# Ledger of designs, part 15: VH-VL binders against AP-3 complex subunit mu (apm3)

Target 1, 249 residues: AP-3 complex subunit mu (apm3), of Schizosaccharomyces pombe (o94669r175to423)
Amino acid sequence: TNEFFIHVLERVSAVYQPNGKLAFGTVKSDMECKCQISGMPLLLLSLRPGTKLGNVRFHQSVNLKRWKQHPDQIEFIPPDGKFTLASFQTDFATQKSLPVVVEAKNKLDGRFEVRIRNTGKKSVENLKILITIPQALKSVTVTEGNYIFRASKYTHMEEGILEWSVKKLAWTSPALVLTGFLAPLKKDANSTEESSSYSKLEHLDLQYKLQGSTLHNFKVESLKMLNHPDKKSYKGVKHTIIAQNVSFR

## First folded at step 4 (VH-VL)

Design a30 (from r3 with heavy chain S31D D57Y V99T I103V S108P; framework fv_rovalpituzumab)
Fold by ESMFold2-Fast, scan of step 4:
Structure a30 (fold): chain C 249 residues (1-249), chain A 122 residues (1-122), chain B 107 residues (1-107)
Amino acid sequence: as target 1 above (249 residues)
Amino acid sequence: QVQLVQSGAEVKKPGASVKVSCKASGYTFTDYGMNWVRQAPGQGLEWMGWISAYSGYTTYADDFKGRVTMTTDTSTSTAYMELRSLRSDDTAVYYCARTEYDVLTGYPFDYWGQGTLVTVSS
Amino acid sequence: EIVMTQSPATLSVSPGERATLSCKASQSVSSNVVWYQQKPGQAPRLLIYGASTRATGIPARFSGSGSGTEFTLTISSLQSEDFAVYYCQQYNDWPPTFGQGTKLEIK
């Protein structure tokens, strides 16, 4: 009956340049809590010494005077059930790199290949790859997962978005590969299968979830019940990275 | 708290253009997409398109492609929807509605503006 | 495009009773269905997403169920403020499409 659970959710937005360099990125973090503690507990959550929270907003129950003097200590009286204890944002450029790497290769004959690899040490879940297709798509083959093509209409180019969905990508898995063929852009009787007949893939977006990992390296050191120090209170801390707007362009 | 505040009602003549604004507050504007949905008097909801405030990428519904343009101004956290060549059957309440590319929740329209009535009459 | 069909067009029920609203998709949408509530003169309000997950602040009397092509919204003990128009919407395939609405009115 004395259970307190903390779930740190880090929502990532990032843009990578064609050369693979990070153009910009941000991480929005929420400390979601669930309280099932009897009575009116006064809780003190201690963070790793030296932890810096950027642009932080606290739940109304937090003792702001204590936090201003001790930025690694959050004292609060939790409501019952689920609530957000703190929200904060950091610049991704100062964080660890994202584990999913994307390579797109274009061939002169209209073939393209999108290769996805998990370079981290945790499994990636609910992976979606949104591929901007600049002209009519002839065929697609994937080594894993499902795909659906959502065509933009009223253009002679027949462009659209190809959504490739993979439920799980383990870090030990070989690269996942999507191979596609574009329909020729130009059909000229005196010119066949030329490079000018095909556009290149230039824009991909990724979405996925990563359990048990953190970009900010946020760490909870302890949770104490100040008004009942002899009571045992279970605590669980879970970390989830949600990559929701990761663009390669 | 999250708020989407739209521009006021407008009366236009057939053939004119209208530009509706939607000012966002209470969240990081570039982390979400914005949908535009309209509703003619006594009718249901009709999706017009969406724009990513992050990338600027747009997708328009078939019935509006060629007549609609969606834009954002990140410095003012404002989304815009311009509809051209107005006809009397474009008379409707126009809504902006937020969505995120969140793998936990999918793509629901979680917060809506109050709506902008656009009346097209001669 | 996927067509969403709601039934009935109008449902007359008394306060305190149970209301069940149906929504059918022309092809499978998995669990990617949303329910909205709209009162006269107001913007729609998110009720349920992912077919069965209640949005923040939505009372427990609202519940959603279904998968594939058949979906239902249930209101277990109708309150006076629940009389409104309800819309279902799919977000499984582009473009997102809405049902035509079910008007819940007091008997």
Scores: ipSAE 0.000, ipTM 0.387, lowest interface PAE 19.6, mean pLDDT 80

Design a31 (from r3 with heavy chain S31D N35S D57R; framework fv_rovalpituzumab)
Fold by ESMFold2-Fast, scan of step 4:
Structure a31 (fold): chain C 249 residues (1-249), chain A 122 residues (1-122), chain B 107 residues (1-107)
Amino acid sequence: as target 1 above (249 residues)
Amino acid sequence: QVQLVQSGAEVKKPGASVKVSCKASGYTFTDYGMSWVRQAPGQGLEWMGWISAYSGRTTYADDFKGRVTMTTDTSTSTAYMELRSLRSDDTAVYYCARVEYDILTGYSFDYWGQGTLVTVSS
Amino acid sequence: EIVMTQSPATLSVSPGERATLSCKASQSVSSNVVWYQQKPGQAPRLLIYGASTRATGIPARFSGSGSGTEFTLTISSLQSEDFAVYYCQQYNDWPPTFGQGTKLEIK
């Protein structure tokens, strides 16, 4: 049977300020296709009317003349098997947020708290939170998931990265919480007054996958075969958000 | 905005041929196919065949194979259906209909012409 | 070829009532079923495609459901303009085939 699959992969890079404000955000997208259609089909893919793709690079089979005149239309003759039809970039709107939100709090007694919420309507998979620990870590408690501490190879301050892994975060789930305590920094040996000081957590990174969602107003509207009225039906479009470079600094 | 306008009613004798036209407007003619469907008085819909306006490739229903020819003229955005060796039971309203070849959402006849009555009687 | 069978042939209902129309395929057509409405003296009008997606301009009282071999068109609260003949059609395999139609008439 003739088959054509489209997988839209959105790779997210974003930097958030400690107050939750987006400082920088881009999505680099690949439209990955798999074609098993007999003959030489001529296909027309249409995006939501008015869509304009940034920094777009097309597969060699794309009719660039048609795209120049109609930026929401991609006409092409697919090769057999897997190929990338288009690669492009979209910037976040200033009011947009990622579906996974992070809130970090530091206390004067060395306690810190990291809260994770899924504000979208799809389950988040393979969630990893990388917390940069700037000094010795005393203890950690998580409401769900596993954690591991990786010490920096060349540090004398016992700094490192705390990796918190959560298999699945459902959109109906209450916030997940990690609570940790930092060990106090070394005191001056000649001090007459005992003091404890703590560095604040200032850097977190997120990694996760989200199936069946899009981060921007991009949509594959239709895929038409222009030259063969007798071909059988084909299948499907899949969307995946891959967050690999999402930082809170 | 999309319109399909068909030629007027015809009366033919058995053994004659009829050629019905369907003029399209409001869309890019070559991006869609055109199907032909007939309906005898008081009866249901019967698919006759279709044509790609891009390539001119046709597929005809078995009951009409050898008697029907479908063509397009891209310069006038017009589709034609010619039925030969007419019989009295070919009396029907003949419709052209735009074919949506959407791989993701499937096929449909989304806009129809007003129909052309062809009467075959001796 | 795939045979599409509609039932009932005629359905008599009163305005304001719910109508349920059946369409059965002789073999699986996945969700590749289309529904059309035809009023006397008019060309057919696209109602539903992909078994359940309403076409542009079609009122919300029309809904389609089903997959495989069993399909249903439901009209939730009949209005006078809904009394017409309804056809199902498959496009899963060539040739495309129509059901024989269900006539919806006023009781």
Scores: ipSAE 0.070, ipTM 0.562, lowest interface PAE 6.9, mean pLDDT 84

Design a32 (from r3 with heavy chain S31D S52D D57Y, light chain P96F; framework fv_rovalpituzumab)
Fold by ESMFold2-Fast, scan of step 4:
Structure a32 (fold): chain C 249 residues (1-249), chain A 122 residues (1-122), chain B 107 residues (1-107)
Amino acid sequence: as target 1 above (249 residues)
Amino acid sequence: QVQLVQSGAEVKKPGASVKVSCKASGYTFTDYGMNWVRQAPGQGLEWMGWIDAYSGYTTYADDFKGRVTMTTDTSTSTAYMELRSLRSDDTAVYYCARVEYDILTGYSFDYWGQGTLVTVSS
Amino acid sequence: EIVMTQSPATLSVSPGERATLSCKASQSVSSNVVWYQQKPGQAPRLLIYGASTRATGIPARFSGSGSGTEFTLTISSLQSEDFAVYYCQQYNDWPFTFGQGTKLEIK
């Protein structure tokens, strides 16, 4: 049988402002392939007309002369099994954004609330929220998932990272809520008035995966066997966004 | 080898609760999630929800929200599904099924328990 | 929720023939489709995942294809042990949903 599979993995780094606006974002993509085609196939992968791959690096089997003349065509002789066909950098596509929205609220009494929503049309998987806690944490309640508090090496302020994990956040799911209380800052023995008893949360990082989604206008249009044009290649194309460095600050 | 062994058949009255267990062996329990799927007599498969054995995170199908609770016990490598406020139309075979999530392969329900018949009558 | 519709409800085919089973999604599910085989009194058995990848131990006569909203399970050279009900399932979006099943019976 002639089977060829393509998995486009988009590793995202992004920084969002408190108002939800994207400050900057980069997407580094890998085209991971699995070839189960007998013989020595000469393959032509065609991308959507007008596709431009940024800072692209190709597998050694790719015909670079053809690609330079036709930037939407990748001609190659695949090795058997798994390999990386191309690695490239893309910008966030127009009208596309990451679906996870974060709302963080700080209260004067040391209470804070982090709300997470999936505004997209695909399920978010293996969601990890890393909350920088600037002082001792008194208590935490989550509506879903589990959490682990990792104190810093310095015990003076008892600061650390609160890691909140949720296996899946469906697009139909209600908002996930984490409510926490900071312990009051230790008063100076000679102070009678507090200038500030609580710090505010200022930094959150997210990590998650989205299957069946893409942040660029990249699309695989066809896969053909040039040395056997009468044979159809069975192909599967999957897209996965790996949000690995998404910061809210 | 991988095995999922479920608890025995149950007969319950309407309004009662049932708790089905699924004991896993042959793999690292916390590396996988567990799905629950039911099948009424002569009918098709209906997904109820899943739980991640590592995090304890759950997601439930809308038809079961408010009535179902899924839990795991890592010390015994056992998953549980409790269904409350039973109705006669909850009569079904309930299956647990292991789910693997992998970037290249996506989700797969590769191993299934033998099923637990829950009969709601009287 | 995404509705999965299988057709036909029942397919009668002679041994050695090709069986083609269809599964249609109410909206795009990419390639996130799984096929199962279920024999009377048994739990479902994984056949195909990712629309086209055969599970370990599944004979080569089983193949899956399709993407978006239309999917097909093909059984070439039908064997007597292939008499069963076949279900498709999507895992693209929550909740995961199954088709109603296609019963394959031998003429």
Scores: ipSAE 0.000, ipTM 0.370, lowest interface PAE 17.8, mean pLDDT 81

Design a33 (from r3 with heavy chain S31D A53P D57H T105Q; framework fv_rovalpituzumab)
Fold by ESMFold2-Fast, scan of step 4:
Structure a33 (fold): chain C 249 residues (1-249), chain A 122 residues (1-122), chain B 107 residues (1-107)
Amino acid sequence: as target 1 above (249 residues)
Amino acid sequence: QVQLVQSGAEVKKPGASVKVSCKASGYTFTDYGMNWVRQAPGQGLEWMGWISPYSGHTTYADDFKGRVTMTTDTSTSTAYMELRSLRSDDTAVYYCARVEYDILQGYSFDYWGQGTLVTVSS
Amino acid sequence: EIVMTQSPATLSVSPGERATLSCKASQSVSSNVVWYQQKPGQAPRLLIYGASTRATGIPARFSGSGSGTEFTLTISSLQSEDFAVYYCQQYNDWPPTFGQGTKLEIK
C-alpha cells in the first residue's frame, strides 16, 4: 500500500500583556513528511496562493529554481520514510489568539487566583502553568491537576516558581482555578496600624500541545504526482500546535 | 481560463488509423496529466489511457494496448491520441480530459475537451 | 479491475423533488469516487470528487456521500437543468473505471 502523510508542527513563542493584548508572537513551523510511495515519484505541493514563508529552509530534494519562480509551490522527489520537507517562520497574527486564556487576580490580603480556560474546539494536552512567585508562598489549592513549588536558581531569578500541571483540558471543561496565599513582604512591628503589603502575581508562562489546530492561515492545498501513474496513497495532513514559550507579563 | 480544444470529426475505413489532437490553454501544460476517454453511441464512458506531459510516460487500458499511442508536444501544449487498425466498433466520441493527480484532494477529470466524433464505416 | 455498478438505470422525478442516485463498487474504493454530469451532445462535467467534495461552481443542492463500496449522489431540489446522465468513477486502483450511468428524466 502506498502512503504519504504531512504533519505541520507549529512551535509558538508569545508574550501577552496583563490586559490580554499580544505584545509579541512568533511561530516556527516544520513540515514533517512520511513517504512510502514506490517508483521514485515527482511531487508538487501547493500552498494557498500568496502564502509567504519566512526564513524557509528546504529539504535537499526540493527544486529551488521552481520555488523561486513560484513561492507557493514546492516540487520535490521524496526519500523513503520520514523527512522534514521545509522549516519556516510565520508572524503570529495580531487578531488570532491562542486557545488557552489566563486570568490572574491579586487580592489585598495576599490571596491570588489564576483561572485557566480552553476557548478552542480541541483538547489541550500536557498543560503546564509556570507561575513566578515574587515572595514566600504560604499555601496553594487547585481544582484539578498537580502542583510543585521550585526555588529559582541563584544565577538569575531567585524567586520561586509554582508549576501547575494538567494532563488534559477539554474544550468543554469549566475553568480551572488555582488559589494561593502569599506571606507578607513587610510588617511594621512598631505600629498598631495596618502595614502589611504583598507583591502582585505578574509573570506566568504556559506550555502545552494542541492537536488538529493551526494558528496561521497556512494551508496545504494540494499534493500532485507529476510522473508516477500509481494508485492513490493513504494520505493525511495533520496540524499540531506546540506552545513552548507563552508568557503573560 | 482552462480550455481543451480537440480536432474535428473524422470518417475512416476499417483498418485505417486516426490521430486526434487536444490543444490545452490556460494552465501550465506539464503540471497535469491527460486522459483519453471514449463513448460509443448510446453507451457509457470507457477509459483508454493516460499520458504525463512532463515525463512522456504513458499507461494504456488493456483493451487498447498494441493499437493506441499517446504523445504530447509541449511547445504547442497539444496532446495526441492515435488509434490504429480501426474497426466499426471503434465508432465513438473521443474525449481528452485533464487529470489532477492530487494525493490529498483526490483524483478527477476536471476539464474535458468538446469531443471528437470518429466514424468507422465501409 | 474494479467494476462500478450504478442504479437505477433510469430515474424519473419531477422538478423540485429529491433525486438519489446509487453507485456500488465490486471491492472497497475508500472515498476515491468521482461523479460527472453529462447533458446530450456535451462532454461530461465534474460534479463531486473524493466522494463528497463539490467541485468549484457546483450548486449546493448536489451532495455526495459514502465510503468503501456504496456511494450516493443526492440532488436535494431538482432544477430543469439537472436532467442529464450521471456517471460515477473510481480511482482507488488502476485502471480508473466508470459506472454505466444513471439517466435522470422528467416524470
Scores: ipSAE 0.034, ipTM 0.538, lowest interface PAE 6.3, mean pLDDT 83

Design a34 (from r3 with heavy chain S31D G33A S55T D57E T59K, light chain N92D D93N P96F; framework fv_rovalpituzumab)
Fold by ESMFold2-Fast, scan of step 4:
Structure a34 (fold): chain C 249 residues (1-249), chain A 122 residues (1-122), chain B 107 residues (1-107)
Amino acid sequence: as target 1 above (249 residues)
Amino acid sequence: QVQLVQSGAEVKKPGASVKVSCKASGYTFTDYAMNWVRQAPGQGLEWMGWISAYTGETKYADDFKGRVTMTTDTSTSTAYMELRSLRSDDTAVYYCARVEYDILTGYSFDYWGQGTLVTVSS
Amino acid sequence: EIVMTQSPATLSVSPGERATLSCKASQSVSSNVVWYQQKPGQAPRLLIYGASTRATGIPARFSGSGSGTEFTLTISSLQSEDFAVYYCQQYDNWPFTFGQGTKLEIK
């Protein structure tokens, strides 16, 4: 009956430039724990040696004096049930990249193409691509998944959000492609762009989950009970990346 | 390297007490519990109890409750086991062993002292 | 208390042979079993914990298996230094209990 679970959740916010370069990125991480251990256990959680938690906030039960002397060790007395042991956030370094890569291309004839690739080593789950459509949409085809167009105007389908959903994108999968065709815009006397009658796609957002991976390169190495070696427990450690605010502008 | 060094052999009369020491080196003493196990001549291993070097909390096997006391001295990284009201069947080699409970990987009894022979006879 | 029973009491084998030692718990201990090796005049040495995880520095010829009430320690291709007494122990429930031991001796 004794149980202790750790779920490391990394929530990603990022903005990429049209050329694919990262303009801004940050990861907010939570160590969410569930404790059902009889008595009052004194626990010592050890992270991979050399681990540094940026801008960290600890649960009130954590021994801060020990942590200041040993920054990869967290000593605490857990409450019963669910609690957040630690929260921290970091900005992306140039070597840290998200596994889902997006390429968007606009053509002069109103065609556009969105390509999605998984460059990581884990499958991406519940992938949703939200494409801002700036004018009337003529047609759409996808190599995989489903799409739904949601008009922004109540009575007219001139602009809106195209939602493209893919349940699973394996790391061995070839690129997924969405091709669309925009209806032509009528040029008026005030138009200064004579080379195109179509608006370009300027904005898309990604949402997905990735199980079993981490962006912070840390690992829970051990979880010791210092005061009661007579207790056994069922245990588990999970890692989840949640991309909820990833924009391409 | 981790080492546990125990005190020397003892000869006692029935009714006496014995106090065995176990000096630890090569690790942070307060991060581990110390386990005590004995082995009578020609017999198997018998668990006596443990003590947390951090909190001083103890747990004793029922057969030894009331006769055993386990303590630690963190300044010298030494654990002690005192057994009182000795009987002839308490003749055994007494071992200390470092024990830690790692919830993720399970229980570990990884380092043992060399043993202390306690002989109880009239 | 949980009773741990080892069999056989003595196992006679030749160097280079395979040895399989059994340990049975009187009730389920999940995978919470430890194996030790003890040579005459020496303290016990940790071999396996969690029923199947080899301790640091233990040769690959030692392997453990089992769950519930039936556990085995297997030594492939016995070396001369492997002739010793082997003990199993449960840490599933208090008090912790040991088996009576299996002695490996040269045939």
Scores: ipSAE 0.025, ipTM 0.537, lowest interface PAE 7.0, mean pLDDT 83

Design a4 (from r3 with heavy chain S31D L104F, light chain P96Y; framework fv_rovalpituzumab)
Fold by ESMFold2-Fast, scan of step 4:
Structure a4 (fold): chain C 249 residues (1-249), chain A 122 residues (1-122), chain B 107 residues (1-107)
Amino acid sequence: as target 1 above (249 residues)
Amino acid sequence: QVQLVQSGAEVKKPGASVKVSCKASGYTFTDYGMNWVRQAPGQGLEWMGWISAYSGDTTYADDFKGRVTMTTDTSTSTAYMELRSLRSDDTAVYYCARVEYDIFTGYSFDYWGQGTLVTVSS
Amino acid sequence: EIVMTQSPATLSVSPGERATLSCKASQSVSSNVVWYQQKPGQAPRLLIYGASTRATGIPARFSGSGSGTEFTLTISSLQSEDFAVYYCQQYNDWPYTFGQGTKLEIK
């Protein structure tokens, strides 16, 4: 039985400013392949015409002379088993917007609220929200999911990371809300310092997976066998976005 | 535009050899294989063999093994099929056909030459 | 060698009717079957590959189905231009083999 699979993994790193503006973003993509074809097949992968891959590094089996003449064509002789055909990176300014939107609010009384929505057309799986807590946490309530607080080592203000986990966030879901209360900081006896007895949340990170979507707007058009086309292969192309370092500061 | 243009009709005597050409244009010649198929008058299609334009590897049907040779000339984007020791029952239209095997969509003879009539008679 | 058998040898139908053509393999060929149309004096034309996928430019009235050893080509509403000989071919194993053809004739 001959088989060939392509999994396109797009790992996203991005930093957003408090006003929602993207400060920095990159997408590192890997075309991970699994080959179980008898003999030494010569394969030609064609991407959508006009596709531009940034900072591309190819597997050693790729014909670089052909790629330089036709940047949307990758000719290669695959090894058996798993291998990475190509790795490429691009800045995020030229890509689609990420589907998960976060709003954070700080109140003067130590209350904070984190609101999260899926604005895309696909469900988000294994969503993790990492909230940097700047001082002792008094209480937390979530509309859905689980939370864990992990104190930082050697902290006298009981700083830490509040990890909020949501198994699935459907695109039809209403916004999910986390409400927390910070314990007051110890201050000198001074009534003018009362409104500054609480620190504000200044850092939040997102991690999640999104199946069946791509940020690069590229498409695998075809994968042809040039030298031994005698058998049908079971095959597939899968796309996954992994948001692993998406920060809001 | 993909085009396969074959050489003209030939009349041969029993025992002779014939070499049919198939000139390709409109695509990268070495990216596709070439099949040869024949059709006797009023009969169905019969596969003769396949050649890779990239490697030159060939596979011939058993009925033709020993009498057929398939070759390519990449400098002129031309495929050739030579059939030796001709018999009267080799009278047929001979076709070249481009082979595309896309591992996502499968295998097909997607473009065919116009055919070359080879008549074998005494 | 895998033997491909088509039936019927000749099918007489009227324009506008549905035509169903059968192709049977002597052993399993998975979905690795191609259908061609051939008109008098012309080379064969690719219609369907992978048993059920229409080739580019082929009208929607043509459809293919089947897997394993039994395959069908269906033309849902015959046009005058569809009267031709139809061949099935397997590409599961070498040598590649063709059926003997089904001729569509006007009734």
Scores: ipSAE 0.012, ipTM 0.507, lowest interface PAE 8.2, mean pLDDT 83

Design a5 (from r3 with heavy chain G33A I103L S108Y; framework fv_rovalpituzumab)
Fold by ESMFold2-Fast, scan of step 4:
Structure a5 (fold): chain C 249 residues (1-249), chain A 122 residues (1-122), chain B 107 residues (1-107)
Amino acid sequence: as target 1 above (249 residues)
Amino acid sequence: QVQLVQSGAEVKKPGASVKVSCKASGYTFTSYAMNWVRQAPGQGLEWMGWISAYSGDTTYADDFKGRVTMTTDTSTSTAYMELRSLRSDDTAVYYCARVEYDLLTGYYFDYWGQGTLVTVSS
Amino acid sequence: EIVMTQSPATLSVSPGERATLSCKASQSVSSNVVWYQQKPGQAPRLLIYGASTRATGIPARFSGSGSGTEFTLTISSLQSEDFAVYYCQQYNDWPPTFGQGTKLEIK
């Protein structure tokens, strides 16, 4: 039985400014393949025309001469079983925005809100929001999911990280909201002015997974068998985005 | 643009051989396979065989019982189909057709030559 | 080998009418079916592959549907240039096999 599967994994790191603009972003991609085709097939994988791959490392089976002449074509004789065909890095700043949008608001009464929306067409999975809390946290409520607060080692400062977890954020879901209250920041007990002072949230980190999506101009367009036209094979291409280091600051 | 240009019409006597050519242009010849398909007057399409322009590997239809040979000349981007021991029922239009074979989407004939009429009569 | 059977052998319709052409496989071919159009004196022309994907340059009035063993080619509003013979072909298994064709003629 002949089978060939491709899984394209895109691991994303990005930093966004408070105004929502991308400061920088990179995507590290692995093309993981599984081959169970006997008879030494010669395969040609074609990428979307105009694709530029940075810092490419290829599996030993790849015909580098063909790649240098045609940078959108990867010709190879696959080993049996699981292997990584190619690993590469791209700068995504000019091609696509991430589908998860974050808005954080600080109020003068110590209230803060973190609002999250999925603006894409695919569900966001295993979403984790890490909120850096700069002062004592009084209370928290969320519209969906679970949360846990982890105080810093030196608790008299009462700083910590609030972890908010949501299993799935569908593209049809309304915005998810976390509302919290910070305890007042006091400089001395006799000042009525200081009793209304509060620190502001300045750091949020996101982690999540997207199935069936690609961020960049990278796409597998075709996979052809050049030397055995009479072979029947079962195949599939899967794309996964892993947002592992996405910061808002 | 992709273009497949076939050789001109042939008239042959029973028992003779015919060799039809198909010159490709507008694409990388060795990245695609070539199929040969014939059509007798007023009849449907009949697949004859397949050749890889990269390796020269061939697969032939059983109905031709060892009397067909397909070859390529990569220096001229030309495919050839030779049919031997011709019979009157081999009278047909012979087409070359480029196969787009893709493990993700499958196989289909995306570009066809204009056809070569081969008439076999005594 | 897989046998492809087209019906009807001849379909008589008027310009502007909708035409539906059937193609049946003797065993499952998934969505691996192609449709070709052939006009008198011309080579076949690719219309649809993967059962439902229109080839480049093919007008929107042509659509394909089906999976498994039953497939349909639909022409929503017939133009005079659409009167031709239509062939289906499977590419799920080697060898590739063609249907016998449906002739679309003016009523």
Scores: ipSAE 0.018, ipTM 0.512, lowest interface PAE 7.0, mean pLDDT 83

